# Designs tried in a protein design chat: VHH binders against Intermembrane lipid transfer protein VPS13D (VPS13D). Part 1

All scores and structures are predictions.

Target 1, 283 residues: Intermembrane lipid transfer protein VPS13D (VPS13D), of Homo sapiens (Human) (q5thj4r3276to3558)
Amino acid sequence: LKIFISAPYWLINKTGLPLIFRQDNAKTDAAGQFEEHELARSLSPLLFCYADKEQPNLCTMRIGRGIHPEGMPGWCQGFSLDGGSGVRALKVIQQGNRPGLIYNIGIDVKKGRGRYIDTCMVIFAPRYLLDNKSSHKLAFAQREFARGQGTANPEGYISTLPGSSVVFHWPRNDYDQLLCVRLMDVPNCIWSGGFEVNKNNSFHINMRDTLGKCFFLRVEITLRGATYRISFSDTDQLPPPFRIDNFSKVPVVFTQHGVAEPRLRTEVKPMTSLDYAWDEPTL
Below, numbering starts at 1 at the first letter of every chain, in headers, positions and changes, except where a header shows other numbers; antibody chains are not in Kabat numbers.
F, E and O are the ipSAE of ESMFold2-Fast, ESMFold2 and OpenDDE, as the mean of both directions, binder to target and target to binder. V2 is 0.75 times the mean of E and O plus 0.25 times the DockQ between their complexes.
Where letters were taken out, [cut] stands.
Atom coordinates printed by the task and the answers are left out, and those that the model quotes come from them; centres of patches stay.

## First folded at step 1 (VHH)

Design c1 (framework vhh_8fcz_2)
Fold by ESMFold2-Fast, scan of step 1:
Structure c1 (fold): chain B 283 residues (1-283), chain A 124 residues (1-124)
Amino acid sequence: as target 1 above (283 residues)
Amino acid sequence: QVQLVESGGGLVQPGGSLRLSCAASGFTFSSYAMNWVRQPPGKGLEWVSGISGSGGSTTYADSVEGRFTIIRDNDKKMVYLQMTSLKTEDTAVYYCAKDSPFYDILTGYEFDYEGQGTQVTVSS
């Protein structure tokens, strides 16, 4: 006889955030969780079992304390590990009347394959994944933080190398959920206008340097499972959607409707054509 | 249940062309990026190309850039790989792969593939 020992549930944290798990309404956190799980994400799967058989077979989770030491992380609503996918909101109550923080976490339950066929894998996913498929080093920030140079922290910006991906969470939930992008390897490149990421969409975004030179990226937003993947690509295969033709003998100035910023005005020389993409995608 | 059925493989001469097809079922096709991966004889899996859920963006491995084109038809739930200027080193079993909804930070992208693949042999 062959004895096969399987874990009933493997909890796999791909959120980039520290997460703490326990059975809903239990008095103690799940076994195998250590102080480091309060401070940083665990890259190792966590074996989970429902220890209290008098409580429902529901799991709950909260943000670890390490990223907001002065905050009070709350447990989310209970969820099943035996099927289904969903989203749970994890709240952190801030002190001093500061606005609370909300992290939306995707949950996907998968059956193991091959040698792990008898195990349920529960994958916790970020709500947003920024996928840099461009040739540029990119910086990303929520619109209100897209000013000057920041750092890779909740109040600044995050960056990606060409061909890499990064998990994104909104630094503030009391601001509009609009993302801005900037080309870090282009001298004096200025942040793009803000754009929505909470729906499937595709468009081109315009960025300018301090001399007014335009740079374009193709943005593709796809919902896969519970995660919005925002992919950024060069425009070599799909050029910008708009072209401004000036067949006159006089220069023409073009500005996106609703945009009054002088730096976002494009001068089209006589008898020339220029590619164009949205400076402010929300307008 | 996710199912991916690859077809279109065969024997082709160096410099020739071939088009692979993949019929998908069991999931919301337009919500997932689709990929082609291949396994040459005696080697591990190699990612070849990817296409976004809407079809608006594509990516290619350096080894196939300029020679292969990935396209999809969301109404028919099909993804295709148009291969041109085939080389002997393109010989492999080609698998259609549904992108995982999650990026694996330890191993890179995760794929679900359920078919037997389709054999492409490039030889003279």
Scores: ipSAE 0.000, ipTM 0.121, lowest interface PAE 15.6, mean pLDDT 76

Design c10 (framework vhh_8fcz_2)
Fold by ESMFold2-Fast, scan of step 1:
Structure c10 (fold): chain B 283 residues (1-283), chain A 125 residues (1-125)
Amino acid sequence: as target 1 above (283 residues)
Amino acid sequence: QVQLVESGGGLVQPGGSLRLSCAASGFTFSTYDMNWVRQPPGKGLEWVSGISTSGGSTTYADSVEGRFTIIRDNDKKMVYLQMTSLKTEDTAVYYCVREVTYEFGSGWTTEYDYEGQGTQVTVSS
């Protein structure tokens, strides 16, 4: 086959969000965008070119209208499709006294290969990808939404089946950007403490049930391009970092410094040892 | 060796229907997004439709929305394009193409790879 598709730019939306593109300072949106792009993400590349030769060759984008029916999505700061990697903040103005929303979108510009060497591929990536490599069904929420929920899931939680991954965006930017996780397939499992996802890191996260029994996941955060990948794994091969040994004849109570909640106390029985990981990793 | 073999094209009158088939081999079909593109006589290639790895997400060009349906069968390693209400403007050679996603440096990139030979669709009265 000697036939090639001809386009200067291929816009590839990997964000999980509906995105609308246009040339910066243009009056009309890019060609080939449909009403569906306002409502849902498109996995098919958008062929893009700068239609207005009198304006700078800069692209802009906004969140599609369908994701916030009473909000007003704003166009981001213009960016080059010929540049390298970057990040843009996409704002949605909400009505009344509700705080605005901000979505941070990664932009990665790559040259085509083989048959597409003359094209530029522009990949729009989510800022966070939650990768469930554990044996458990997991629930995720921003800390302020999970706080006080106990064993219940708050509005706006997201979930993953074992072996699957999901794109994550902060529901609120006026709250701390701390993520909590919960085991959905463990009876009475309570939300974990909040943890940062905006840096490369690895640690064990502790989740407790209502009786104080601890459950552990290994968390690994890696920046790949513009996306933080947060991987959750079982601890079978990578045990928790701490071990509490009680060689006495009486029970010993252990609590993380700065944590006041009685349910986050660990009782170690006489002449026993117990694995431990911090209940509040941000402390 | 990657192979994509298109079939099902032919001559049809305006308002008619055709179903195009694409048989894939030489790769793990269930891990790739699949697309249909077409080339009308004397014009460049144009994208028609796309389908995700599981078939849970489909997209269509404005010109075919509501008339064409893209389907995949991962067990049979097949992609189909069901075309209804055909118009003379749909006359083209139709190609089945796969989407390749690969890691490059610190990021990911995606490209199309045209491996098929195409199937001719002619809509005329």
Scores: ipSAE 0.000, ipTM 0.114, lowest interface PAE 14.6, mean pLDDT 76

Design c11 (framework vhh_8fcz_2)
Fold by ESMFold2-Fast, scan of step 1:
Parts: structure tokens; sequence; C-alpha cells
Structure c11 (fold): chain B 283 residues (1-283), chain A 129 residues (1-129)
């Protein structure tokens, strides 16, 4: 006698997005989900079991319809609730010529403890959280959408007010996963160079206006659970890592090695010093 | 419990001035950016202005830039909106708003005003002759 009993799963949504779950290839959504799951960004954990014994024990999910009323959310590729950690892309097809949206969701599986040892907790988290701890209004974009002063393509970027956070997702998977930042409150400020967000790191990023004046932010990237938190701070307490000293009576021009762009050239006036940070941190 | 109490609205003629006040409680005031949003009669919420936690940086909607000034007093836990050169189009209920807790799932791809917490009943500003 073989009794097949699947351990119960608790699905915990920490993404800040409404999520709908079902068994992969099933015809009905998981039990215990109601109309509020289509629009609520935070709800109590959901008890999930594989009800269809003729389908594989794989779960799938989609974005709820409530946040994109004219969009068509698609089910993601099936994933195991016993498989440790992973990432799934959730797509929303939008009407007309509007680009589709892609949400990357982190999946982290934890075993229960003590009395809950037979329970699996499955935590769904945003893959990236952009945390604006600076005094500036910031714009963020994937490098290929970070053009000019940020006004030429308003649909290609997202923004945060000082002290705000926003979930980020790559709009395109066929481009490099490089993020750019821009100070929206500084006149004629141009986008930073692109940087990686898929590893723990800390550095200063350089942004310039059209006259070449440098502005700096401190960037800290920390993986916590399944989420990379990218925090942006003013440099008052943590100055840029480089200082260029010109003790001569003539101007000196400095550029980052491998960067030939004339606009990213720094002129250091005679008998002066200037703070510097990476223009292109991925070089 | 976050609590925001707006005051200072009233009836004013075009070209006039008003100063709105917002008293905050229930959170570490200086650690959060504060915003003013408004709702004109029969329309949705519109973001007006924001100020950083320290007060070192401010930002404004294009429609009010140069006419409105946002200021804060962290010792008194107050945020203010000084309005000058008022227009009939400025007629609205004005709310002060703390942004959603920035470490917990606040999501904005467009329309920042959709992602702000709004507390209290607001204060009515009517610009009419």
Amino acid sequence: as target 1 above (283 residues)
Amino acid sequence: QVQLVESGGGLVQPGGSLRLSCAASGFTFSSYAMNWVRQPPGKGLEWVSGISGSGGYTTYADSVEGRFTIIRDNDKKMVYLQMTSLKTEDTAVYYCAKLYDTSEGWYSIHEPSYYMDVEGQGTQVTVSS
C-alpha cells in the first residue's frame, strides 16, 4: 500500500504585486483565491496542494489583472515548490503598440521547523528593489532605454521620489542587464553608465550634466533572500573613492581607462583637486 | 498608526495666496519624504509637490512650479504648502501624503500619485471670484 501524501505548501507573496497561482496544466486556479487576489498587493499566505494527480507536481503563476486592466497576464513556466530557490518571468501582454511588461519573481523555499517540519514555506519576492535614500528625485532605466536627459522616452524609465523604493524588472531580456540612474532634479543631467545589479557590491556612480559637471551617488547592492536591494545615497558621509590632484600650473585632462567618449572627459584646473567616481563601472 | 491632519484651506480670489499645514504623528517624521496631492472636483488625485526628509530637496509638478513652495519643520512635525498666484484650476481638496513604507513592496512604474498613502479628510481650497 503506497499512500502518496504531498507535504502542504504555504505560498507567501512578498512581491508587492497581485499573484494568482495554479498547478501547471490545470484548468482551475488554486483553491482559496478570491477576486481580491487579482488586485491586492499583500494578502495572507495561501495553502497550496497539487490537486490533479495526472499532471506533474509543478506550480505556475501570473500577475493579477487588477493592476493592468487592459493587459493580458500570462502564466509562467512551471516550477517546483521543492526545488530550493529560483526565478520566474511573468509576462503581461499590453494592448496596441504598448510594450509588454515582464516581472521577475524570486522564489525561495524554506522548510518549517519544530511542529511545522512537514510544511514547506514558499516565499515569492521581487528580484530587484530600488531604494532611493538620496535627496534627489531619481530615474532608472535599462541601459538601452537610458537616452539623453530622460525626456525623450518617458515610457522607458521609472522614477522615485527621495525616501521612496520601487520594484524593478527588466523590460527586455535580449539586452544586457545593466541599470542606469539619472538625477531628474538636476537640469540637463545625463544618464549614468550602466552597472550590474546581480551581485553584492558597493561603489560610487558618476552622472554628468551637459557641461560635464559631475554628480555622485553611493550605490549599495545587497542580496537578501531572493531580492537584490540596490540603495542609492548622497555622498555626504561616504565621499567618492577617487580624488584627482593637479599640482601643476596647466589644466590636466582625465578619462576612465577604456572610455573614449569626449563628454566623459574630466578637466582638472591648475592647482586644484577634484573628486571622481566610475563613469562606466562595468569596464 | 500614521496620522496626518491638514488645515489652512478656504475661499480665495484668483491671484491670492494661502498657506496649508499638515500635522504628522505616528512615525519618525524626519526619516520620510512628504508630499502634497490634490483632488479637483470630479477628477482623480494629482501629485503637487514633494520634500525630502531633511528638507534639503524639493520637487514640484509643472503646473505649480514657481507658484507653490513646500517647506517642513521637523521639530514641530509639520509640512506646509505656501501657495501664491492661485488660479481657478487650483480648486481642489488638498491632502498631505506620506509615501508607502519604502522598504516594503511599494511599486511604481507610472503615475506616482497612485502609490501614496493619503490620510485624513484633506483641506478644501476654492479659487473663485
Scores: ipSAE 0.000, ipTM 0.141, lowest interface PAE 14.5, mean pLDDT 75

Design c2 (framework vhh_8fcz_2)
Fold by ESMFold2-Fast, scan of step 1:
Structure c2 (fold): chain B 283 residues (1-283), chain A 124 residues (1-124)
Amino acid sequence: as target 1 above (283 residues)
Amino acid sequence: QVQLVESGGGLVQPGGSLRLSCAASGFTFSDYYMNWVRQPPGKGLEWVSGISGSGSTITYADSVEGRFTIIRDNDKKMVYLQMTSLKTEDTAVYYCARGLEYSEYDFWSGHDYEGQGTQVTVSS
């Protein structure tokens, strides 16, 4: 007996955020959604179909109300569930003087194959996934929240254990979209300089402790579908790009051009060599 | 060629438990998302549960979440469905189905191969 699955669209939320779906311009939310969808960051896939024949075959979504109870989440611009990959901005208007929030959600449409060609899987993904391939516990923050030894406010700082991944969303969209990283299991380690994550790239990032000792990570940014995967690795197999040799009998001090911060000056002791990578990658 | 062989079905009283097994051969088992799907008498196919190639992503249909557990053993090339608190509505032929090759966001959207099935009857 040949088995037939009659499912036009399966909506799969991998964003780490609660999402509510609706046909664009419809008066009611999609069937099969319950109050748990307003708060739950992970739920079973949702079977979706366009119920209102008088409205366009476009879907829309918003952030669930449970994440920002005092905020007003808005419906995003309508999108096709047959149109391939894309990105939508989901806005939350906050009360008082709090800035509005914007979550960028990736949309990846995969068609069924063979006898299931009429079935579409629609994956909602974070715009950024931080992949910790290093031996260290890592902290991440947008530059303006990267303060102290990882003691930024709880809303601006996230962490990963070695070998794990975490979804990332910008806390603020009115600041530059620059990410900073810090080694949490290295005593007195300070946040790195900020770097861009919105393009394929590969580089080394430099972090320092309070005494100026350098620590390095290899960063690789790859766009896969609608998601930028930012991978952080130890430098054992791919060392930092620069090596400073001091064959003199006196210490040599150097600093990245354009950087005036005293703690970012590097001293190379007599008759020694030191690996180096840029302290401020955006300069 | 791809082969999936289900076993473990039978007659059980409401509230009882059963464990279904699926033995896979003919492909690199750890590269594929595996699913359990079922067909109740006189009705269409219903997806039940899925598990990614690594086992890191597991999903369930709302009707079985909290009652069923999907498990895979890549060394033995086996996938299992542990069913507890069975209801008369769970009566169906259960099929092991090979889904999509694993990716970080891959999930069941159908399947390209299924076995012969194993009958589960929940009745007093």
Scores: ipSAE 0.000, ipTM 0.131, lowest interface PAE 14.5, mean pLDDT 76

Design c3 (framework vhh_8fcz_2)
Fold by ESMFold2-Fast, scan of step 1:
Structure c3 (fold): chain B 283 residues (1-283), chain A 125 residues (1-125)
Amino acid sequence: as target 1 above (283 residues)
Amino acid sequence: QVQLVESGGGLVQPGGSLRLSCAASGFTFSSYSMNWVRQPPGKGLEWVSGISSGGDTTTYADSVEGRFTIIRDNDKKMVYLQMTSLKTEDTAVYYCATGDYTIYWDSGTYEYDVEGQGTQVTVSS
């Protein structure tokens, strides 16, 4: 007589992390997933249907084992594929004295229309997307990794070419969630001060080379769905908010209030003017 | 460089059967889900059927459920659509589509693109 089939769902992973999907409370992972899904950061969309009709129609997911082979990834709290938008925390328990890891994944459900009217698309998005709209090759790092090697990111940073975007996840959750940026194509450019990315905001960030010369980027942070998009632009059309004029015959030295670092002092030569933006925007 | 070539369409009477074929090249076929979509005369694209990368999961539009069967052969890099009990409403150009062809990140939506000219299916007396 009547045959009922599970609604078709296309699971689309844009997180940059390997994800494994399963119906909540099921004993087997979703069909069409293979060993490479434990490591691959990007794969084709997965066609998903609820196989167990005796269990609630809830999906769950975990981080693939490949990026933390000695860790134990946990299944997240079940979520509906018929819902709107949401966020799920995916935890990886680390052995010994290593801190656990937490990845926040955005979930956005798009109903099909036109050509896909009978389908549902479920997009898994990173919490942060770094969008390089500048003319520079940019490097990004969590503040504590801007100076050294990261456990989750052995290079200590990630980079983007001009006009490119990259997903970002915090290497450590026990450190402050402050991001630093650096101009890769400027010789001896030093990392910026750390800044928050968990709220809509716009500001100018200052970076210096080893000679103290300042370089500026415009930063705009916008929440779209479950993803904070942090855009970095050149300042040609939107210059820094401050300009320091020295019309005296002697050099003037100044620094941001609350900043004690000698290298972050600005010397304004006699009869010159300099653009300025905060060295430590979090202050 | 992703190339999909559809074939097997033609003229058939109502109640008849046809098998469409799609030959894939230029990508790792066994890692991608595959879809059939169609465009009836004077209408937009309509999704018809999908199959997971390993062939374990299949799904169908309500309008074709029980009449169409999607299958794939990863060794031959082929996907097929077996159509039975064809209706005049099935008249359309049929296209093979891989996973997401393009990403519209600003809208948070993904859209498939179609390769080649498709294959015409005409169901008429």
Scores: ipSAE 0.000, ipTM 0.098, lowest interface PAE 15.8, mean pLDDT 75

Design c4 (framework vhh_8fcz_2)
Fold by ESMFold2-Fast, scan of step 1:
Structure c4 (fold): chain B 283 residues (1-283), chain A 124 residues (1-124)
Amino acid sequence: as target 1 above (283 residues)
Amino acid sequence: QVQLVESGGGLVQPGGSLRLSCAASGFTFDDYAMNWVRQPPGKGLEWVSGISWSGGSTTYADSVEGRFTIIRDNDKKMVYLQMTSLKTEDTAVYYCAKEYESWGLYPDTEFDYEGQGTQVTVSS
């Protein structure tokens, strides 16, 4: 009587970060990992087996050295490849007095389908996925890099083409976790106000050009497994929530309560109407 | 256990209309995007339309844009596909599909489409 076991684990890295895997408390990294896994992001599945039968069947992972070559990446707390969904924090200790970095990685264990039907699939997911369903090329940055002092070219700035998605990780964990968006194919478009991405929500966001002209996107945030998907759409089907009507013979100036910035004031010409959405959605 | 039950298919003439329905159970319906996919006779599965968890965003395949409308009712745990100006090439078995939680992060991922589908035949 022979008993055939199912195919082993397939580790699928969807995080956009280089990841190194090993059995928890093992002396060597998992087989099939090459130098590129330390330096580059890889979407190729890794076949994983527990090689040390004297150690518990727990996996651990760390950030590859390529993105912080002078940092010391730490191994995360052990996790089961036979369990359900979870999250692990991957820490990178920086040199000197520089703040450490933390990457939160989602872990989702699924039964395979099609050619993987007899395999346990373990998907490593980013905490955030930015989904561009708009007609515009979009740029994204953490608020302090979008509007921070002395930032001409923000670190951690990323972009998406219409119809594309991109993974997002906070470049700094000591700043507020607020995201800003900008229309790259609109001349002189300024970054939006910052908004939270760590809860299900839906709203409109306002961006302005240097002349104060408003542009709107619809934002939808949904948690799927361990990943917040932030979807950005055009406003054609769901127009901005506010309209300001000026039926007087004089211009009217409108500002969001609590916003003192002169460039975020809206002038409504006599006998006209304008669509509006919040300039600072966190207020 | 994810359950998806499609209905509303049938025989219609070219230019006609049909409304497909999908009843969902076994998961938190308002946390997931819902999709319609179809399989024409002798061809592979093709994606038709998607709707976000709140219903605020919709997407359509180029072949159906302007003719089909996807709608959801979170209170009833229902998703619908309103089909107008039907063409013979719309003939297919239509499946309701829940976005796959982990694989939904990338294009060309699997969907949870556990229903038997509903047959739409466009013919004179």
Scores: ipSAE 0.000, ipTM 0.247, lowest interface PAE 13.0, mean pLDDT 76

Design c5 (framework vhh_8fcz_2)
Fold by ESMFold2-Fast, scan of step 1:
Structure c5 (fold): chain B 283 residues (1-283), chain A 125 residues (1-125)
Amino acid sequence: as target 1 above (283 residues)
Amino acid sequence: QVQLVESGGGLVQPGGSLRLSCAASGFTFSSYEMNWVRQPPGKGLEWVSGISSSGSTITYADSVEGRFTIIRDNDKKMVYLQMTSLKTEDTAVYYCARDFGPLEYVWGSDAFDIEGQGTQVTVSS
């Protein structure tokens, strides 16, 4: 009889989270996985093969137990290692009245080139990658954690140095998926308004200090494979799109429509012009 | 600029032992995970073993578990593969490979940086 053999796959975890793999509907986890994988955020590739020929050739995964020891991680919906890219939601059930957690993991099947031409690689990627292309040290938080913090960083905030990137996962899934940013190296800088990261987009965001002085970043959101890259740049080459001209002899004050916060009003001095970007880009 | 130079391969009989060496230069060695991968004649690449930047986390392919030991020396910028109980199935060119960060993997890099020509291991009677 003619025998068909499933090729082994290199499962490569770049999510920053511990992941456990198995064949969908299998009784045991994939060979080569040990207790250390419940905690390790980035181990060497796992060589995966569909060992149970009586089950469909689908893989499944869950979050390792190490990051939520009292939680109950669930297996995701089965997925193919032979087809395109995709996203899977990995759930962790929390004890008591605490809401469950959901991690969205990107799946990118890469076909080898050069010495990798005969290698089937499956990359597990974060849904979001924050890329700091600015000259500032940046802090990031989900809007509900940043709200009310003023110039302080909430517990669990993420930071990046200039020229660095960091993986991002939503701390809570029962809150809106809106990101806020703050300049950590600017004295008294207050958190920005929240913005969406789940679509290709580009815009300028405004941050203010406690005296109302504006600071701008350019934000570019690009989907590649299953990962949204959110890049933050200085505005030197790509200035804010709005300019307010005051040709009068008296100061004028303006604000974004729908924004009632007094500190977010901008004064334009007589016979001057000012650059502007949205204080609340989600409005 | 990145260079990885493998050495220590040769002809051994089944059940024998070899120690492979990899000398790294052109990058901050202590900041990268290092791996050994191999290519048997007429087949694709097979991942063999990996070691974290600090040396605290070590992993092996099932086919070599218990027979091979990966070691690194950050001061000397070296990674080693101690091979024991060699089988004919271990015959391959062995490559030392630097792991890439998440950005490089997602945006178009291969799984590892395989720079050198490797070192040939032949297990034959």
Scores: ipSAE 0.054, ipTM 0.520, lowest interface PAE 6.1, mean pLDDT 80

Design c6 (framework vhh_8fcz_2)
Fold by ESMFold2-Fast, scan of step 1:
Structure c6 (fold): chain B 283 residues (1-283), chain A 125 residues (1-125)
Amino acid sequence: as target 1 above (283 residues)
Amino acid sequence: QVQLVESGGGLVQPGGSLRLSCAASGFTFSNYGMNWVRQPPGKGLEWVSGISYSGSSTTYADSVEGRFTIIRDNDKKMVYLQMTSLKTEDTAVYYCAAEPYGSGSYWDEYYMDVEGQGTQVTVSS
């Protein structure tokens, strides 16, 4: 009588990317994966077990081929399915001098409950989750893609409805990792300045329409496990940090220190006040 | 091929009601937020209303809030726009549009905004 205990692993993909799994140094992909997994962004759990008992019990993964048909997805460094939270970089080699792509994927291991107490759930999460807690429909893009778009959305933008969340991955890793946001349900709203998302922070972001009217969102960035959650909320309970008062008889022009862009200058009319938040929060 | 087919438009008097329908095919409907947008004669597109992929959240343009209601039926792959207290300013071609759910560094045809053929709403006496 020999007892061999192999705890089943349920691989749960919440990344919004197609992922292919296999045992590290194995010659074949994990059982239960088919051609559709090269394209599927499905959240259906995959039952995984280590098939090669002569290799270490380490898993590896790559991006499915369907996202970048001319690219070459690479397998990441092996990781344990019995560990805690972690991060793995998934690389895609591009053809013709195009820059390579890198996706950072979070890994979180949880034990099952009740009848499934001996089952490990392995959750693959995006490095960034955009959580729209505001009353507005929001658009997001990496700064270099939003730059110069005005009120238009660039190719590859993403959007969220109020109360919804969406996963985010950087379109390019050779550009600065700065995110821009825009209010889609505000007429002629222009993209915000870029801001960092790779550290815990909280601030107000300013967006302007084509007439220079300012609109504000509260931004809160929190690292939970391997995922940065970037939450966007209305300013009703947490108003913008600044109010500019002009009690003089002449107009006053206000601009953020270090910002040279003419459209980001604010004119405060005589005997008026207006709310303000940073146009370029990274400065 | 992602397809959206709008219907239910027509001629209605001011203060009247209409219900627009949008039939979706060619994609996993329950993974996409849905929107209604409109184009008044001689003007650009104007966003009207949105609903999350699950139906748990809805939002409306200020011009229609309190008068329009967006609803979805994931089993039937349908989105509806219930319009009440219609005004002459609501005269437009109405389109439904799917928005992506999830993100990646490359947008393929499974994760993009798609707009249908439209349905004409005319509010006049």
Scores: ipSAE 0.000, ipTM 0.137, lowest interface PAE 15.0, mean pLDDT 77

Design c7 (framework vhh_8fcz_2)
Fold by ESMFold2-Fast, scan of step 1:
Structure c7 (fold): chain B 283 residues (1-283), chain A 124 residues (1-124)
Amino acid sequence: as target 1 above (283 residues)
Amino acid sequence: QVQLVESGGGLVQPGGSLRLSCAASGFTFSSYAMNWVRQPPGKGLEWVSGITGSGDSTTYADSVEGRFTIIRDNDKKMVYLQMTSLKTEDTAVYYCTTSWEDYFPAPLSEYDYEGQGTQVTVSS
């Protein structure tokens, strides 16, 4: 007697979004998924197998309905659970004249170890992870929400405690993908200038309070698998790139070229030195 | 030279208790979430429990909720799994893994060291 052996896959959702899975072109969702999967942002791993023998062995997924109850989430392009790292775009069609939403989800497949065991782990990861390695409580926002140009959106503003990490998804795809950061534990701290996160990079970011005092963070962006990790650190180990020395008896005022905003002017008092980093890193 | 070394497994009778330990080295331990994952004989991997880098938040699989407790000691670079009211269904090889994300308990290692694990057998 020949036994039909299903190849079990463990689907592990680390995206911070509710995800629904099914075999591509199947008429029913994967077994073991309940209504809370449409709402929950994190659940235990799901055991998955291909049930429809008439269809190819490809998986597909969509955003759960609980995130945008008035929206219509679409199934993504089919993908193999036996492949390597990949990315899939998950779309949600919005009501009225609102722009559609797009979530980019990373996929990483790990095979089990040891002979005579068959276990496949499929990890679904966020495209961005914000890693707060600083001593400050940090706030993050897409530039248009930080500068008051965007429509109010609770998901456009997130925070993280010192030593913790948080997943990040762009609240709007029709705006530039520029991130701003702010120190929440510094009184009257204003948002930084916007910066790109879609490439490996390292730099210092400057934030100011309402009196123009500068505060610095070291930013390091690294791609690991399908996830960009954006790490924010204090400048103790790697100080800001510029030091402005004023050895004269008169104050010196300087600004970044192309920045006309008066609050971003820096005054260096007589016989004083100040650390500096660019206020608008995209200029 | 990143290492995760599990210990504390053994043979225990149903209803008994056992404490597993995981010693970490070669990375900034307090910056990463830690997880316990198990593999029963002839079955796939099952996530058991997770704890954030700070130790402020823990989460558990439904099958172990109320019976297992995950603890970490960042000064000693250790994570522990205190198991009580053990059942024959808890028989498995237990693995310690690290995670990129404080908010999700499933394994996603930046440092992909997978030791031999520690065997837990619950039988009379």
Scores: ipSAE 0.000, ipTM 0.226, lowest interface PAE 12.6, mean pLDDT 76

